# Designs tried in a protein design chat: VH-VL binders against Nuclear factor of activated T-cells, cytoplasmic 1 (NFATC1). Part 27

Target 1, 183 residues: Nuclear factor of activated T-cells, cytoplasmic 1 (NFATC1), of Bos taurus (Bovine) (p98201r389to571)
Amino acid sequence: PSLPALDWQLPSHSGPYELRIEVQPKSHHRAHYETEGSRGAVKASAGGHPSVQLHGYVESEPLTLQLFIGTADDRLLRPHAFYQVHRITGKTVSTASHEAVVCSTKVLEIPLLPENNMRATIDCAGILKLRNSDIELRKGETDIGRKNTRVRLVFRVHIPQPNGRTLSLQVASNPIECSQRSA
Key: E = the ipSAE of ESMFold2; O = the ipSAE of OpenDDE; V2 = 0.75 times the mean of E and O plus 0.25 times the DockQ between their complexes.

## First folded at step 9 (VH-VL; framework fv_becotatug)

Design p4 (from n4 with heavy chain T61Y; at its last look DockQ between E and O 0.41; V2 from the best seeds 0.00; counts 0 for: pae O 9.5 > 2)
Fold by ESMFold2, look of step 9:
Structure p4 (fold): chain C 183 residues (1-183), chain A 121 residues (1-121), chain B 107 residues (1-107)
Amino acid sequence: as target 1 above (183 residues)
Amino acid sequence: QVQLQESGPGLVKPSETLSLTCTVSGGSISSYYVHWVRQAPGKGLEWLGVIYYSGDTDYNYPFTSRLTISVDTSKNQFSLKLSSVTAADTAVYYCARGGYRYDWRGYFDYWGQGTLVTVSS
Amino acid sequence: EIVLTQSPDFQSVTPKEKVTITCRASQSIGSNIHWYQQKPDQSPKLLIKYASKSFSGIPSRFSGSGSGTDFTLTINSLEAEDAATYYCHQYYSLPWTFGQGTKLEIK
């Protein structure tokens, strides 16, 4: 069976398990447009990069942490219409990752390993800005996309259960302002 | 039984591009990670890079500007291209299977036989 | 980049004796290490996963131990066929790296 849709509201804890953001991102990150070069990975306020840990998991099998860009100003958390996660590679990145697409939303897949205490450093994630004019023209939207510039990092993990069901957890970061500072 | 086999020219001139193919038989490659590793004569193993099941890649730092790893799942083949080669790129080149889709642990359970590539004028 | 330093670089060994090879990581890597054996003119062969778990078909005389920064490959009662070069390999962080190798020869 399919996993929960990205706009489903999911808890950060259930039973023995809790998904936590141990190190929060900085409150701002300048996103890049498709036509620009990457602006690098999202950084943490206290130096370094955000980190996420799954607590209470005692099994020996690896899990996959999902990361996508979500809304910060909506009543309900959902994938952001104007920003997507972008995979970062190179000398500044120590964390393996792959990209996937789920219903037009990019999702970054990141290892959670028992031998690493189910903790991941998020040094592999940047933020791509979709062009506002493309969104407004195709859907007849207003200027709300140009002013909808706050996001959250949204993390999910899916834990197989003995009964064959999957337990899904989600946690969202503090808001990140992605406005382009060109002057 | 899964088998990996490297193929390509054994001699490459300096400044040209080294091109190798890794052909997988006895199983599908569509869900596996494949690594490239090389070994200069009399030297140790050097990890070059990986291609994940998704088609994404990571490269060792010295090679990021010169190395391309790719996959053709319809041919059950992986490719390695290393541009602007010098004598320092003379080595035995291996492809190795390392992990399955969400098995992030990267141990190399199947290796090709290796192919020697000599860079000489 | 994580550097793996093996010791010794070379060892001449006698059959039936216990042999110990060490691998030291430049930072703590939990148990994120594998061990490989490479005989002359052959491809490497996986011996030990996750620091201590033997791979399928590996003789019981091979064992691995350690966590953090210090790791050991042990051959209890060496056989002549164990003459080879041994490598540790970390998967804790990119780029994944190998140790420089330890060559064992039979006296």
Scores: ipSAE 0.709, ipTM 0.866, lowest interface PAE 1.5, mean pLDDT 88
Fold by OpenDDE, look of step 9:
Structure p4 (fold): chain C 183 residues (1-183), chain A 121 residues (1-121), chain B 107 residues (1-107)
Amino acid sequence: as target 1 above (183 residues)
Amino acid sequence: QVQLQESGPGLVKPSETLSLTCTVSGGSISSYYVHWVRQAPGKGLEWLGVIYYSGDTDYNYPFTSRLTISVDTSKNQFSLKLSSVTAADTAVYYCARGGYRYDWRGYFDYWGQGTLVTVSS
Amino acid sequence: EIVLTQSPDFQSVTPKEKVTITCRASQSIGSNIHWYQQKPDQSPKLLIKYASKSFSGIPSRFSGSGSGTDFTLTINSLEAEDAATYYCHQYYSLPWTFGQGTKLEIK
């Protein structure tokens, strides 16, 4: 069975399940260009890092949390054309992750573990700014999109159901300003 | 049905690079992780690293500077390169299929038969 | 890293006896542990997943239990074919680690 596309609108709650952001990211985070060094992981306002938790899940098997960078100012949330999630690695990173690409969008996959009550601390995600010149070459991209420097962390989880179907949930963070001037 | 098979030289000289290939048949593993595990003679199992379906990798910390795991999707093959080998790297090397990317099943359900690599001058 | 310590290292048992192997984790890992069987000159074989769930095709005499830090593999009635080395394995965090192994011999 195929999973929903990244531009599909999904609920954050269904049946006994709820995907919730427990700790929101800071309102500002400087994105880095590919030619620059990493600027580290997105941080939380109260210190530390953002956190996400799946509530209502009682199974022993872990799940995969997906994270991608989405739009903040569009009517319908979709992957942001000019920003991508960036995997942060190092000794200070406690959460395992790996980076995938889905339809030209980078997706960071993070384990949700029953031992941690299906909660993940997002200390492994930075934000990459793509060059405007490269993206503008793509069909359908607009100047409005280029000028949008606000993003959201978008989280998804796919829960296998006994009937063989998959229940998909999504939640988006508060907006993050990624521009240089906002730092 | 799914089968993994390790291949490569059984003898490597000290300071050289150990190179192994894992060939997968009987099914697609494009959505699974592939791990490398080794076992020194008469010893236990040691996890070396993993390559995800995306091509991203994670290595055990003792091997971060020496180990490279890669994938050739066109051949459905995975490779392991371990540089600057010593006698301590003598072991049976296994490739094993790990979890599915959407459920993070953290077990090894299919293993290769293993290939012995001896490091000797 | 998370250290898994098995007990005993070696056990000699009589057929039809009940065998118990323990695995202790250096920290709580919930149920994120698996058990493998390895016979001489063979690859490891998955027996129990997620601490207590039998893998497909595994005889019912094998069972697993435990959570947190203490785990147990049980063979209710040992058969001759069960002579092997058994390993616990954790995937809670990187690097993945194995117990040192428990070798079972049949008298």
Scores: ipSAE 0.011, ipTM 0.585, lowest interface PAE 9.5, mean pLDDT 90
ESMFold2 (binder alone), look of step 9: mean pLDDT 89; pTM 0.919

Design p5 (from n4 with heavy chain G99P; at its last look DockQ between E and O 0.35; V2 from the best seeds 0.48)
Fold by ESMFold2, look of step 9:
Structure p5 (fold): chain C 183 residues (1-183), chain A 121 residues (1-121), chain B 107 residues (1-107)
Amino acid sequence: as target 1 above (183 residues)
Amino acid sequence: QVQLQESGPGLVKPSETLSLTCTVSGGSISSYYVHWVRQAPGKGLEWLGVIYYSGDTDYNTPFTSRLTISVDTSKNQFSLKLSSVTAADTAVYYCARGPYRYDWRGYFDYWGQGTLVTVSS
Amino acid sequence: EIVLTQSPDFQSVTPKEKVTITCRASQSIGSNIHWYQQKPDQSPKLLIKYASKSFSGIPSRFSGSGSGTDFTLTINSLEAEDAATYYCHQYYSLPWTFGQGTKLEIK
């Protein structure tokens, strides 16, 4: 069985389960080009980093939290055409993660552990700005606008069910403005 | 069934690069994490770093500028390179397999036998 | 970086006695620790997972407990073969770290 496409709309709660952003990101984050994205994770307003928790999960098996960069100004939430998540490594990062690619969208995989109450701190995620010359229209894309600079962090979890089906949840953060200001 | 075996030179000159190979037999490595851990003579265990199934790595803070961990899945082999070595890098080096890629829990259930590397002029 | 401090560093022990080894984390880490046993001239062996879950094949005399910052490995009736160095290991945050070790020797 295949997992839902990243542009499918998914609920944040279903049955006993709810995927929730416990600490929201700041409303601004300067995105970096590929050559400068090795450090600079998204921050929270009160200091620290965003956090995400899956409520209602009582099994003993770990799950994987997915993170990708989504739109903020479209009617429907979908992968952003001009920004992608970038894995941050090094001394400033405490959270394990790995990158995957799903239909040309980078996705960060992050642990959700029962022993951590299914809560993850998102200190491993930066935002990469694609250069205008490097942007290729994706399936369904009609916009190469220079003003499309707001994003959301989009989190997903896929919970295996006994019948072999998968229950998928999604939650998106408050919008983040990624443009640099000239002040 | 799964076994890990470290191999490489036992003696490395100061300022040179320490290079080790970890060969895995009795099972595939393509869906597992591999860690490197070292132990200076008479001292405790020190985690060096990990390579994930995705090819991504994380390194312990002192080693970020001189440690490289890589994988060749077709040979069931991992490698470690530590550049600019000094006498402080003399240790027994272990490779260890972590759990399946989505377990995340970081226990090391299979360890190699270890190989002593001495850094000496 | 999370520092794990074990106590004691060394203990000379009598067979059949109860032995307690502690591991204290520099911050709360939930139950995110493992315990390893390393006998002389051998590789470490996994003993306890997630603070309290015995690994497959581990004798019942070994048990682990604790949450937050304080963790304990207990050997309820020491056997001669238990002479080894014991390490706690946290996986709560990178970099993963080990305690400095506790060496047990038989009197």
Scores: ipSAE 0.693, ipTM 0.856, lowest interface PAE 1.4, mean pLDDT 88
Fold by OpenDDE, look of step 9:
Structure p5 (fold): chain C 183 residues (1-183), chain A 121 residues (1-121), chain B 107 residues (1-107)
Amino acid sequence: as target 1 above (183 residues)
Amino acid sequence: QVQLQESGPGLVKPSETLSLTCTVSGGSISSYYVHWVRQAPGKGLEWLGVIYYSGDTDYNTPFTSRLTISVDTSKNQFSLKLSSVTAADTAVYYCARGPYRYDWRGYFDYWGQGTLVTVSS
Amino acid sequence: EIVLTQSPDFQSVTPKEKVTITCRASQSIGSNIHWYQQKPDQSPKLLIKYASKSFSGIPSRFSGSGSGTDFTLTINSLEAEDAATYYCHQYYSLPWTFGQGTKLEIK
């Protein structure tokens, strides 16, 4: 069986497992355009960077945390058409990661390690702003979508089950304003 | 049934660029990462870098300025280019598969046979 | 980088004996260590994954144990075909690193 699509609604709790954002991102993060330099990783309000933890996992094998940019103001959470996650690299980044693409959505994959209690610090994720004209032409996005400059960090984890199936969890951060200066 | 096979010149002159190809058969490359590992004669294994199915790469620190790993999905081939080679780059070069999709399986389950590259004038 | 130090570097043993190879990590890596076997003129072969899980097709005489910094590969009742160099490997953090290898010869 295939994994659920990124626009599917998933729970944050199932059985003994809970995917939780331990440290929320700042409410503002200026996204960068592809033609611009990176503006760095999303930061946390209290300093440092956001963090996510999977609770209830007792196996010895690591899992992959998936991160993508989702909508903040839609009825149903889905990948944001105008924003993508951007992998931040460099010596200042301590969290291992790699970028993948799932159905035209960039997904940052981050290891969840038992040694770290299945907790990951997200110091490797920036936010990329796509050109409005390109997205509107390609996907038929509405003006409402174009004007929507708020996003959420969306985290997923897929947990192999003994029966051969996969249990999928999802949690989304508080909204992040990507175009305006911090108030 | 998955098979990796390295190919390229067995002899490279100093200061030139070492170029190798890894051809993958028996499976889709879109579900796996491919690593390059080398082994100097009589020595241990050294990880050089990895390419993800997205095309992103990570390199071992000593090789960041000299190493380029790429993929040709149409040919199911991976490429390694190591510039400015010296005698110290003489080694058997392996490509290896790393299954990373959805769960971090940080092991190499399939290896190529390896190809010896000698750097000499 | 994480340094893996194996012990011993070399060992000569008699068939049917028990062999123990150790791997020590410079920092705690939990169970993120794997073991490989490399015979002469061959590519490495995965033996043990995640410290203690046998890979498919591996004889039961091979086993792994340990967590944190100290790990062990054990071969119960050594066979002549087990003559090879064995490597531990960590995937805890970049760059990926290997132990220096343990060469096992059969008397």
Scores: ipSAE 0.360, ipTM 0.787, lowest interface PAE 1.8, mean pLDDT 92
ESMFold2 (binder alone), look of step 9: mean pLDDT 88; pTM 0.908

Design p6 (from n4 with heavy chain Y107A Y110I; at its last look DockQ between E and O 0.38; V2 from the best seeds 0.00; counts 0 for: pae E 2.5 > 2)
Fold by ESMFold2, look of step 9:
Parts: C-alpha cells; structure tokens; sequence
Structure p6 (fold): chain C 183 residues (1-183), chain A 121 residues (1-121), chain B 107 residues (1-107)
C-alpha cells in the first residue's frame, strides 16, 4: 500500500518508536523568492541547525527522513500553500539530501543511519516562497497568503514492520515566521 | 551484472573543458547514486562529486565553480564536465556506484575501469 | 572538511605476517568509514563497509575495527596478492574524503 498523504495526521510516537526534534529551529527565517538568491538553511534557536532523531529503532537498515513545509496556523497540520522546502548546497552544508515531489509538495529526503544513532542535523533545508502562478489555493481562498507567513518544519519517517506493513511517524517543529517585512 | 565504463578524450588543452561519459551496461542503476573519483599520477583518490537518483548533485568544495555532473536517462549515461582545466587536472577518472535512495552509506561497490585524461598543450 | 590520516604511508611486508593499517579522523565520525584496496593499474575494490563489515567475497584474513576517530584495517596472514594500496573513506559529512593511502609491498 501507498504511504499516507502529507495532510494525513500522524503520531510522533507508536509502540517502541518516537520521532523527535532534538534541536528546534529559530522562530524566524526569511524565506527567499524565486527572483532572489537563497537565504541559506534554517538555523537553530541556540545556534547551529535543527536536529531530528528516531528513538527506539534497533534494526541495521537505514531509513529516510522526509521534510516538508507545513502550516502553523491551520486547525490541522498540512502542506503549506505558499512555502516549499528548498535544498541547500555548498561548503557550509555537511548533510546529504535530495528532493522529491509528493502531490505538488517538495519533500527533502535526508538520511537516518544506524551508524549515526538515527540522528540527522538539518543544515540542508531552506524555505522558498512560491510565486503566485504556482500557488494552489484551497476552496475559499482568493489571495496569496501575505498574512499566512508562519510555517513549521514537518518531519516524517516510514518504518517497515515484520508483518509487512509500514509504520509512519510525524513530528512538526515550533512555528517559524517567514515574513520578509517582519525581520 | 552491472558494469560502468568511462569514455572521453584522453587529451585536453589547458583552459578548455574536460568532458567524460560513464556508460551503464548489464542492468539498471536507476535507484543508485553515481560518484566521480579521480587519481592524479602517483597520488591518492580524490572524490569529485555525486549525482543522486533524483538528479540532485553535491560537489567537492574546490570544484563547485568548475564541475558539472549530469545524467542522460535516454542513453543510460552519466556525464562529467570540468571547465578551465590545468595540468593539475591530469588524472585517471573513475565513475562508481555507491549508495541508493534508501541507503545513503555510499559504499562504492562497482567501479569503472578508469580513463586517463592528460591536460597538455 | 574531515581529514583522514593513514599510518603508515608505506610498509614493506613479509607473507604470512599480520599487518595493521590505521586511519585517524580529524573529528568523530562514528562508524562511517569504508576501506578500499587498489592493486597496481586496477580500479579500487571495496573491502570493508561501516568500519567492520566485510564486503561479500572478501577473504576472511581482512578485518576492520574502530569507531569515533581511530580505525584499523587488519590483514591477519598476508598473502602475496595483497600487495596494493589501501584507502579509508568517510561518508559522515560532506564533502566525502579519502585517506592519503597506505602502500604495501612484498619484501
């Protein structure tokens, strides 16, 4: 069977497993627009970068951590209509990653390795503000969300189970304010 | 069995672009990553960069302004282009398979035979 | 950038003897290291994955150990065919890097 849709609500803990954000992002990150150069990777509150760890996993197989940009002010967590994750490269980035697209949402794929205790440093993720022509508005929305400028980093992991099913976990960060005019 | 083979001109003039192709035969590596590694005569191995299954790339720091790694899906081929070459770029160039979508650990378990490229007037 | 320093650079060895090659990382890298063998005029060949896991088809005389910053490749009873250059390689942090190599020659 297919993996849960990105707007499906998922727990951060199930059985022995817990997906946890060990180091939270800063409360503010200036997103870049298509016409601008990158604003760099999201940084942590106390310096450095966010960190995510899967606890309780004792198998020898690596897993993939997914990252997408989600809502901060909606009743339910869902992919953000106006912001997408952006892959950061260059000499300041030590974490490998690659992009995928799931139902028009960019998802960054990041390694979770047993050799690293299933922990990843998120130094490879920036935030892109979508141009008006690329925005898919939900029913009832008429304008691009100039007032909807808060996001969360949303992390997922999918853990194969002995019964052949896949166990999926999700955790969302503290809100991040992305407005250009606020900072 | 999957095999990799490098090909391209053995001689390149200074300041021009070195261009190599890595051809995949005997199977598919569509879920795998392809790396380029070089070895100057009498020297050790130097990692140049990787192209992931997604088409995304990462390059070693000194090459970020000169190196392009790409894939031609229709030909099952990977390409390396290194611009503005000097004598320091004379080396045997290898392509190698390592890592895949669900396993990032990057063990290079299949290597091409290597091709010598000499940069000389 | 993580620097891997191998010791020794060169060793002249006698068949049937035990040989050890060390690799020291400039920072802790867990077990994120591989070992390769390169015989003259050949492509490198994978020997050891993840610091200690032998690749399929590799003779049992080859073993790897270590974690953190200090790693060792061991050849318990050297064969003449083991004359080659050996490289450690880290995948902990971009850019990925190789050690400078250790060349073994038969006396």
Amino acid sequence: as target 1 above (183 residues)
Amino acid sequence: QVQLQESGPGLVKPSETLSLTCTVSGGSISSYYVHWVRQAPGKGLEWLGVIYYSGDTDYNTPFTSRLTISVDTSKNQFSLKLSSVTAADTAVYYCARGGYRYDWRGAFDIWGQGTLVTVSS
Amino acid sequence: EIVLTQSPDFQSVTPKEKVTITCRASQSIGSNIHWYQQKPDQSPKLLIKYASKSFSGIPSRFSGSGSGTDFTLTINSLEAEDAATYYCHQYYSLPWTFGQGTKLEIK
Scores: ipSAE 0.570, ipTM 0.840, lowest interface PAE 2.5, mean pLDDT 88
Fold by OpenDDE, look of step 9:
Structure p6 (fold): chain C 183 residues (1-183), chain A 121 residues (1-121), chain B 107 residues (1-107)
Amino acid sequence: as target 1 above (183 residues)
Amino acid sequence: QVQLQESGPGLVKPSETLSLTCTVSGGSISSYYVHWVRQAPGKGLEWLGVIYYSGDTDYNTPFTSRLTISVDTSKNQFSLKLSSVTAADTAVYYCARGGYRYDWRGAFDIWGQGTLVTVSS
Amino acid sequence: EIVLTQSPDFQSVTPKEKVTITCRASQSIGSNIHWYQQKPDQSPKLLIKYASKSFSGIPSRFSGSGSGTDFTLTINSLEAEDAATYYCHQYYSLPWTFGQGTKLEIK
């Protein structure tokens, strides 16, 4: 089945369903370069890690939550050209995940389980900064984009419907400053 | 219509690396998880690991240091490499198609026929 | 890891009888279990997914039930062709694990 592109605008609620960020990320998270070590997972303002929940889902089958890094300051939310989600693994990570690529955008896939009320704690996602020189080679990317160091965590869920179609929801976090600048 | 088929040497010496290939035919499974499962003679099924089309992998704990799963999209093939093998690694090895991308925990609905690998000096 | 324990390990039954195979998880896994059938010298085949959903092409005599820690595969009116080893499989958490198997023989 064909699903909406990552630059499509999707609602956060439809019918009985609502995708909601229950716990927002911190306003600052220092992204790391590929040549650097990981700086860990994005943390929540109130402590711990961000969390997302799908409301209104009553089926027994689990779903997949998709996470990618989006723009914070553009007119329309889209994947950020200079930042990518980074999968965090290790003993301290409780949430399983897989990293996929959709149209050159890294997407972290996280299970939503009915047993957890379709809630996921996002302790498995860091933020990778891409080199400006590499991204500038792509048409359409401007200096404005390069200077934009604010991102959003963008979450999507695709819900199979009885008619064979898929209902897609999206929600974006508060902006995150990813530069070396401290809060 | 989609079929998976394992191939590789049926005999491997101890301490060597076991290398297997899973060839996909009859369609694409680029958006599916591909799992490797083995079964020792007369024993049950053991999950070894999984790979997504992006190349991201997860391995069962005992194999994290010895197991490498990869994909060659140009050949529509998946590979398994298990290093430092011992007699305990003698088993029928299966590749299996897991869930679709949007079905995270999908069951293994298509299996290869399996290939026996015997570790012996 | 999550350990799945099946019961019984072996069962010999007469055709047309009802067969029940149990799978118990070491912790609650909700409904996150699949069932497979494996005949001698064959690869496993998917029977039931998500604890209770029948896979396409599987005879209606096969059914699955359960949640939490206790799961059941039921064969209503056993056929001779059902002689096989059956495995439960959990996908609740990594590493994914299987039950030890239940061998079913037909008298």
Scores: ipSAE 0.386, ipTM 0.808, lowest interface PAE 1.9, mean pLDDT 92
ESMFold2 (binder alone), look of step 9: mean pLDDT 89; pTM 0.928

Design p7 (from n4 with light chain K53R; at its last look DockQ between E and O 0.52; V2 from the best seeds 0.55)
Fold by ESMFold2, look of step 9:
Structure p7 (fold): chain C 183 residues (1-183), chain A 121 residues (1-121), chain B 107 residues (1-107)
Amino acid sequence: as target 1 above (183 residues)
Amino acid sequence: QVQLQESGPGLVKPSETLSLTCTVSGGSISSYYVHWVRQAPGKGLEWLGVIYYSGDTDYNTPFTSRLTISVDTSKNQFSLKLSSVTAADTAVYYCARGGYRYDWRGYFDYWGQGTLVTVSS
Amino acid sequence: EIVLTQSPDFQSVTPKEKVTITCRASQSIGSNIHWYQQKPDQSPKLLIKYASRSFSGIPSRFSGSGSGTDFTLTINSLEAEDAATYYCHQYYSLPWTFGQGTKLEIK
């Protein structure tokens, strides 16, 4: 009944299925603060935007691609304490999306359509820098947001199985530096 | 089973705000996407925008500065506000159901009957 | 923005004949196109979803085909009640757009 927690480690490939980032993001993206205007969507290094595709899915039902901001420099991949995904709108965005919150982490929900070959262009995702007063820290963890500025885009898909179970896949992008040349 | 019904004033003066509601019966709206579509007399269909289950919206480019779509789940109602109207905004306005959180259907399976709004002084 | 161009804009048709109307997309949209019928003074009604899949309760004389940029709606053995305006609609990328419409009238 419940989906894996966002800090649960998941494979990108299982059986016939593979969730793959076809176009990686640029290695740098200046995140915005809540009080300033958006810095726009994450872009790809060769121009355009990242893209993600689910391979091996042959059914006719659409699925939802989840996107959240994860750690880049920790041993285990988990939701980033200082950055969250932010939904981008406007005339340059062609991909529908909506935000949800899972255990204090914002998650973008993006369609994967059989009619679009289960491929999504990620032109709808920006990165929001949280202020230190809004973050939840573990016991003993320091408030070092200025030093913890690398993230990854983390994508998940949940595939219903005939037996009533759900197969969950995850893939993380190359690291993105969010504060290059700041202070 | 699901029915949509548009309502609001049929006459709006230029420069004022057009305000419509879409009431849903026969089902809960808290998880559905609702679109607004309009049709000027003798013209084709024009997509205006959508509100998702989350309250997020997308608007057609010409309307980004004038259009607000919202939802009141306690009243099973969606609303549309279009500011600074002109005669060009005279049209039949429809609300239509598109999908919901885990159902990204790409078509509108339920349409309201439409309501004519005339913009004139 | 994806432009959908329908042909023809208007057609006078004879009952019992086969009628085809076309919709051309300005870029590839896979099969993510839908067809609607609108009779005078009525709201639109979904006929065909995803290029070729008939919606529930639609007469079998209506069919759709195509993929990529070129799509057709076919009415086999036209009935008088099929006099209406027909629209194609893409849900592939924002903003979602309709074709300009094809009006069918009975001779």
Scores: ipSAE 0.665, ipTM 0.861, lowest interface PAE 1.6, mean pLDDT 88
Fold by OpenDDE, look of step 9:
Structure p7 (fold): chain C 183 residues (1-183), chain A 121 residues (1-121), chain B 107 residues (1-107)
Amino acid sequence: as target 1 above (183 residues)
Amino acid sequence: QVQLQESGPGLVKPSETLSLTCTVSGGSISSYYVHWVRQAPGKGLEWLGVIYYSGDTDYNTPFTSRLTISVDTSKNQFSLKLSSVTAADTAVYYCARGGYRYDWRGYFDYWGQGTLVTVSS
Amino acid sequence: EIVLTQSPDFQSVTPKEKVTITCRASQSIGSNIHWYQQKPDQSPKLLIKYASRSFSGIPSRFSGSGSGTDFTLTINSLEAEDAATYYCHQYYSLPWTFGQGTKLEIK
């Protein structure tokens, strides 16, 4: 069985499990264009970086946390057409991570380790702004989408079940303004 | 059923580039994490780096400037290139599978047989 | 990097005896450690994963224990075929590292 599509609506709670954002990102983060240098990782309001934790998981095997940039102002959360997650590299990253692509959406994958209580600090994720002209060529994109500069960090985890199935959870951060400076 | 096999020249001159390939059979390479590990004669195991199924890579610190790991999906092969080699790079080189897509395991369950590369004039 | 230190470096043991190999991590890594067996002129083989879980096909005489910084590989009753070098391995943080190895010989 395949994993659910990124535009599928998933719960944050199921059975004993809960995927929760422990530390929210700042309300503002300037996205960078591909032709520009990285502007660093998304930071938390109280300092440091956002964090996510899977609760209720008691197995010894690690899991993979997926992170992508989603819409903030749509009725249903979906990958944002004009923003993508960007992998931040550096010596500050202690765990392996990589940037994958799922149906034209960049997805950052980060290990969740039982030894860290299935908690991940998101210090490796920036936000990339795509060119409007390129995205507008795609069918289904609207002017509203183009003007929408607010995004959310969307986190997913897929938990193998004893019956061979996969339980998928999702949680989204508070909105992040990507074009304006923070007040 | 999954098999990894290293191949490449057994002899490389100092300052040249060591080039190896890892051919994978019995599975899709696009779903694997593949690591390179080497072992100097009579010594222990040393992790060199990893290539993710996405094509991203991470290298061990001493090799960041010299090591390149890549994938060729058309040939079902992974490649390792280590530039500016010295005698210290003489070792048996292994490629090993380190998990599946969406399944971070953190261990090496399948290894190649290894290929000896000697750096000598 | 996380340094894994094995003990002993070398051990000579009589068949049917119990063998204990230790691995100490320079910092706490929970259970993020694995054990490998390497026989001469062969590739390493996974024995124990996640500190205490036996890999498929591994004889029951092999077992692992420990958490945090101190880990142990135990062979309950040594067989002649167990002559090999054993390595612990951590994946808790980059770069991945191995212990220096423990060579086990059988008298």
Scores: ipSAE 0.463, ipTM 0.828, lowest interface PAE 1.3, mean pLDDT 93
ESMFold2 (binder alone), look of step 9: mean pLDDT 89; pTM 0.916

